# VHH binders against G2/M phase-specific E3 ubiquitin-protein ligase (G2E3): the designs that were tried, part 38

Target 1, 328 residues: G2/M phase-specific E3 ubiquitin-protein ligase (G2E3), of Homo sapiens (Human) (q7l622r371to698)
Amino acid sequence: IWNSALDAFRNRNFNPSYAIEVAYVIENDNFGSEHPGSKQEFLSLLMQHLENSSLFEGSLSKNLSLNSQALKENLYYEAGKMLAISLVHGGPSPGFFSKTLFNCLVYGPENTQPILDDVSDFDVAQIIIRINTATTVADLKSIINECYNYLELIGCLRLITTLSDKYMLVKDILGYHVIQRVHTPFESFKQGLKTLGVLEKIQAYPEAFCSILCHKPESLSAKILSELFTVHTLPDVKALGFWNSYLQAVEDGKSTTTMEDILIFATGCSSIPPAGFKPTPSIECLHVDFPVGNKCNNCLAIPITNTYKEFQENMDFTIRNTLRLEKE
Below, E stands for the ipSAE of ESMFold2; O stands for the ipSAE of OpenDDE; V2 stands for 0.75 times the mean of E and O plus 0.25 times the DockQ between their complexes.

## First folded at step 24 (VHH; framework vhh_gefurulimab)

Design hh5 (from gg3 with S109R; at its last look DockQ between E and O 0.66; V2 from the best seeds 0.75)
Fold by ESMFold2, look of step 24:
Structure hh5 (fold): chain B 328 residues (1-328), chain A 124 residues (1-124)
Amino acid sequence: as target 1 above (328 residues)
Amino acid sequence: EVQLVESGGGLVKPGGSLRLSCAASGFTFSDYAAAWFRQAPGKEREFVSAITRSGYTIYADSVKGRFTISRDNAKNSLYLQMNSLRAEDTAVYYCAASPDLPFDWLTPREYDYWGQGTLVTVSS
């Protein structure tokens, strides 16, 4: 069932109803306990689909979008619920929240100051940029006149007497666009996140949950991955040497493959779950041409090759094409 | 340690072009906003251009249309393409970085990291 559910999920657009049905099966029986790696892979795919859904916007980190149809269908609530269930069941760190979204959940929207990168609408971002970059009162007034209809619509028109008035205007625009605009989606998402007491835990332990929920500048390293995988068979010293060199090359940006790609290939997850992987990831060296990832058992089979260059080429080729095909 | 190293400065004639580079090390540059400032002799350091983590670009009015900021995150590098150079562009150009673009992005003291600068001289 797991393999069939995973294949259906991989081959379809995001479907919250389908994901909820599978999450319900996880919650109310032990089917996933027979195949722990498959459960973690499913939860990783669920988080990826959630991140890339129309419920969220942003390129590096995500804030909630305003999607009227999704509100009608209660999808923001279901997204919060899915995230809460994933965290309780040992799912991977989502790692896609903006700090602004996180701070709204923990400290309240009234205590949160959005930044320019929270704005996904290019035209709104340009308005903010023009206003905040103005160096004279005359220029500022001209910009406000050009943007008058927008500022009136969002309730941010402000009498300008000095240049420093631009700062409160920018704060108001950011607050409207990032926070007030999506108030109803946010409250719905927040209610879903209360599932199993998860929101309360996030609010009680903000530092720990920031590391889990928010986009991080550095999440995986060559050292972390090399230590993650255990060797359960006689090692091929040359192949393991190439493996460690490959990880270093990926960390140094000398390969198109990322650390996340390697982890996904071997485990189906883009991040290490807070509770760790079940089963524990392992690596083996095989006389094969190309690496193989067994996501059910979190096992990575690496090729025994004559040269490092051959090793790297076969790793990059297989990982890139396997992950690309899975997205198609 | 965190370092920003500018290069590409030099002497050019009015109307000429230069491309400045800033190499970042000791941190993951793609997770930072970056900016160019300049300081002419006897003047305060002034904002030239910035680029956010998500790629929004910001320009001082005095350089808009002539200068182009860009970044190559794979190379941990920031660039400033300067065209149609004028005598008033003569200055030491500084690279700056901060995890988030400061709210007051025109103010130098709001930025966390700085390079040592590269001199650009526009002279006939």
Scores: ipSAE 0.749, ipTM 0.920, lowest interface PAE 0.9, mean pLDDT 84
Fold by OpenDDE, look of step 24:
Structure hh5 (fold): chain B 328 residues (1-328), chain A 124 residues (1-124)
Amino acid sequence: as target 1 above (328 residues)
Amino acid sequence: EVQLVESGGGLVKPGGSLRLSCAASGFTFSDYAAAWFRQAPGKEREFVSAITRSGYTIYADSVKGRFTISRDNAKNSLYLQMNSLRAEDTAVYYCAASPDLPFDWLTPREYDYWGQGTLVTVSS
């Protein structure tokens, strides 16, 4: 997905403002047959890949990494562009930005104070911790001597005269490691985010975008999903009742299936995109034994069964197995 | 309303162990850095241990190797396992939390939320 996306986005004929079309090639088809794919699923997978890529570092929230090869290949720019395009074209909330990264984008690196959690390198974090926990000048000097090579390398060596000097030293180390070290990646990434004016919007509406970029979406609830999926056809009242009961059961933990699983099955997304779904998600009742998810149409076909138990079993079985197979 | 409630304090003999708990309510604990402070009679409140959002653990030299800080985000709780307790560990122990813990985590003023404290007495 990543390579395909890169190739597509790097194409001279690619216009980021145009609708994104996704097609899957059937590998076993000698005819090279294609079937339509879900744009939102594609974007979701792309964002997931981006989050877990070597372009970012961190456990919970992510900062930009320093990767020389990625710089050579201009991947930070591409990542920014991809993110911008995803947001505009209905991709999911990334939600994995650190506040520090976000603040750098909005307020500038010069106005951003990184924190210890921004440091993904365990050894560097320990150095900072040791320095900051020093209780005497002698202890501080000892620590500095022990970490002399590192501090010299990053240009943070300074004369220690008072214990309070440890604070400046920590600030300097954090500044270098989190911000200055990744200056070039950041600038490239920022340029990519300018695509379709997204960076400008981020800067203009920081509160709104902070929730999108720095926070994972709220947990899905039965109510949210119930409201999200609209019924378009003549509904089977019994089936719809089972559907609502099922959502409640899932919420209550009475099923191994999660709300996210249901959403993925129906839409290809684990969360509701900030721009919403297009088309609007819908439910239809079919005389089938097992549910059918159409990710392209955001349509969930639910089975018409005689009992709720059968309904739940069939739903759980199908959703879990489908998702499992897709992950393989 | 944001609330931190400490528990687990009590009387223990030197060399004994005690586990403190701090239950958070009114906010998502996983979004916060958390710390333990203690205050002995007639002394200032001092830093004991902290745990960042990402899981970095920090200890005062006086408790290093003896105390272990941990968190359970699902339970919205903070813990302090105290081993090899000494008479000088006698104090009221406080749980604290802050959205951000940039660098001066040793200073109480950096924490926004505090519990009422739990008394730990180490005596023969």
Scores: ipSAE 0.812, ipTM 0.944, lowest interface PAE 0.5, mean pLDDT 93
ESMFold2 (binder alone), look of step 24: mean pLDDT 85; pTM 0.868

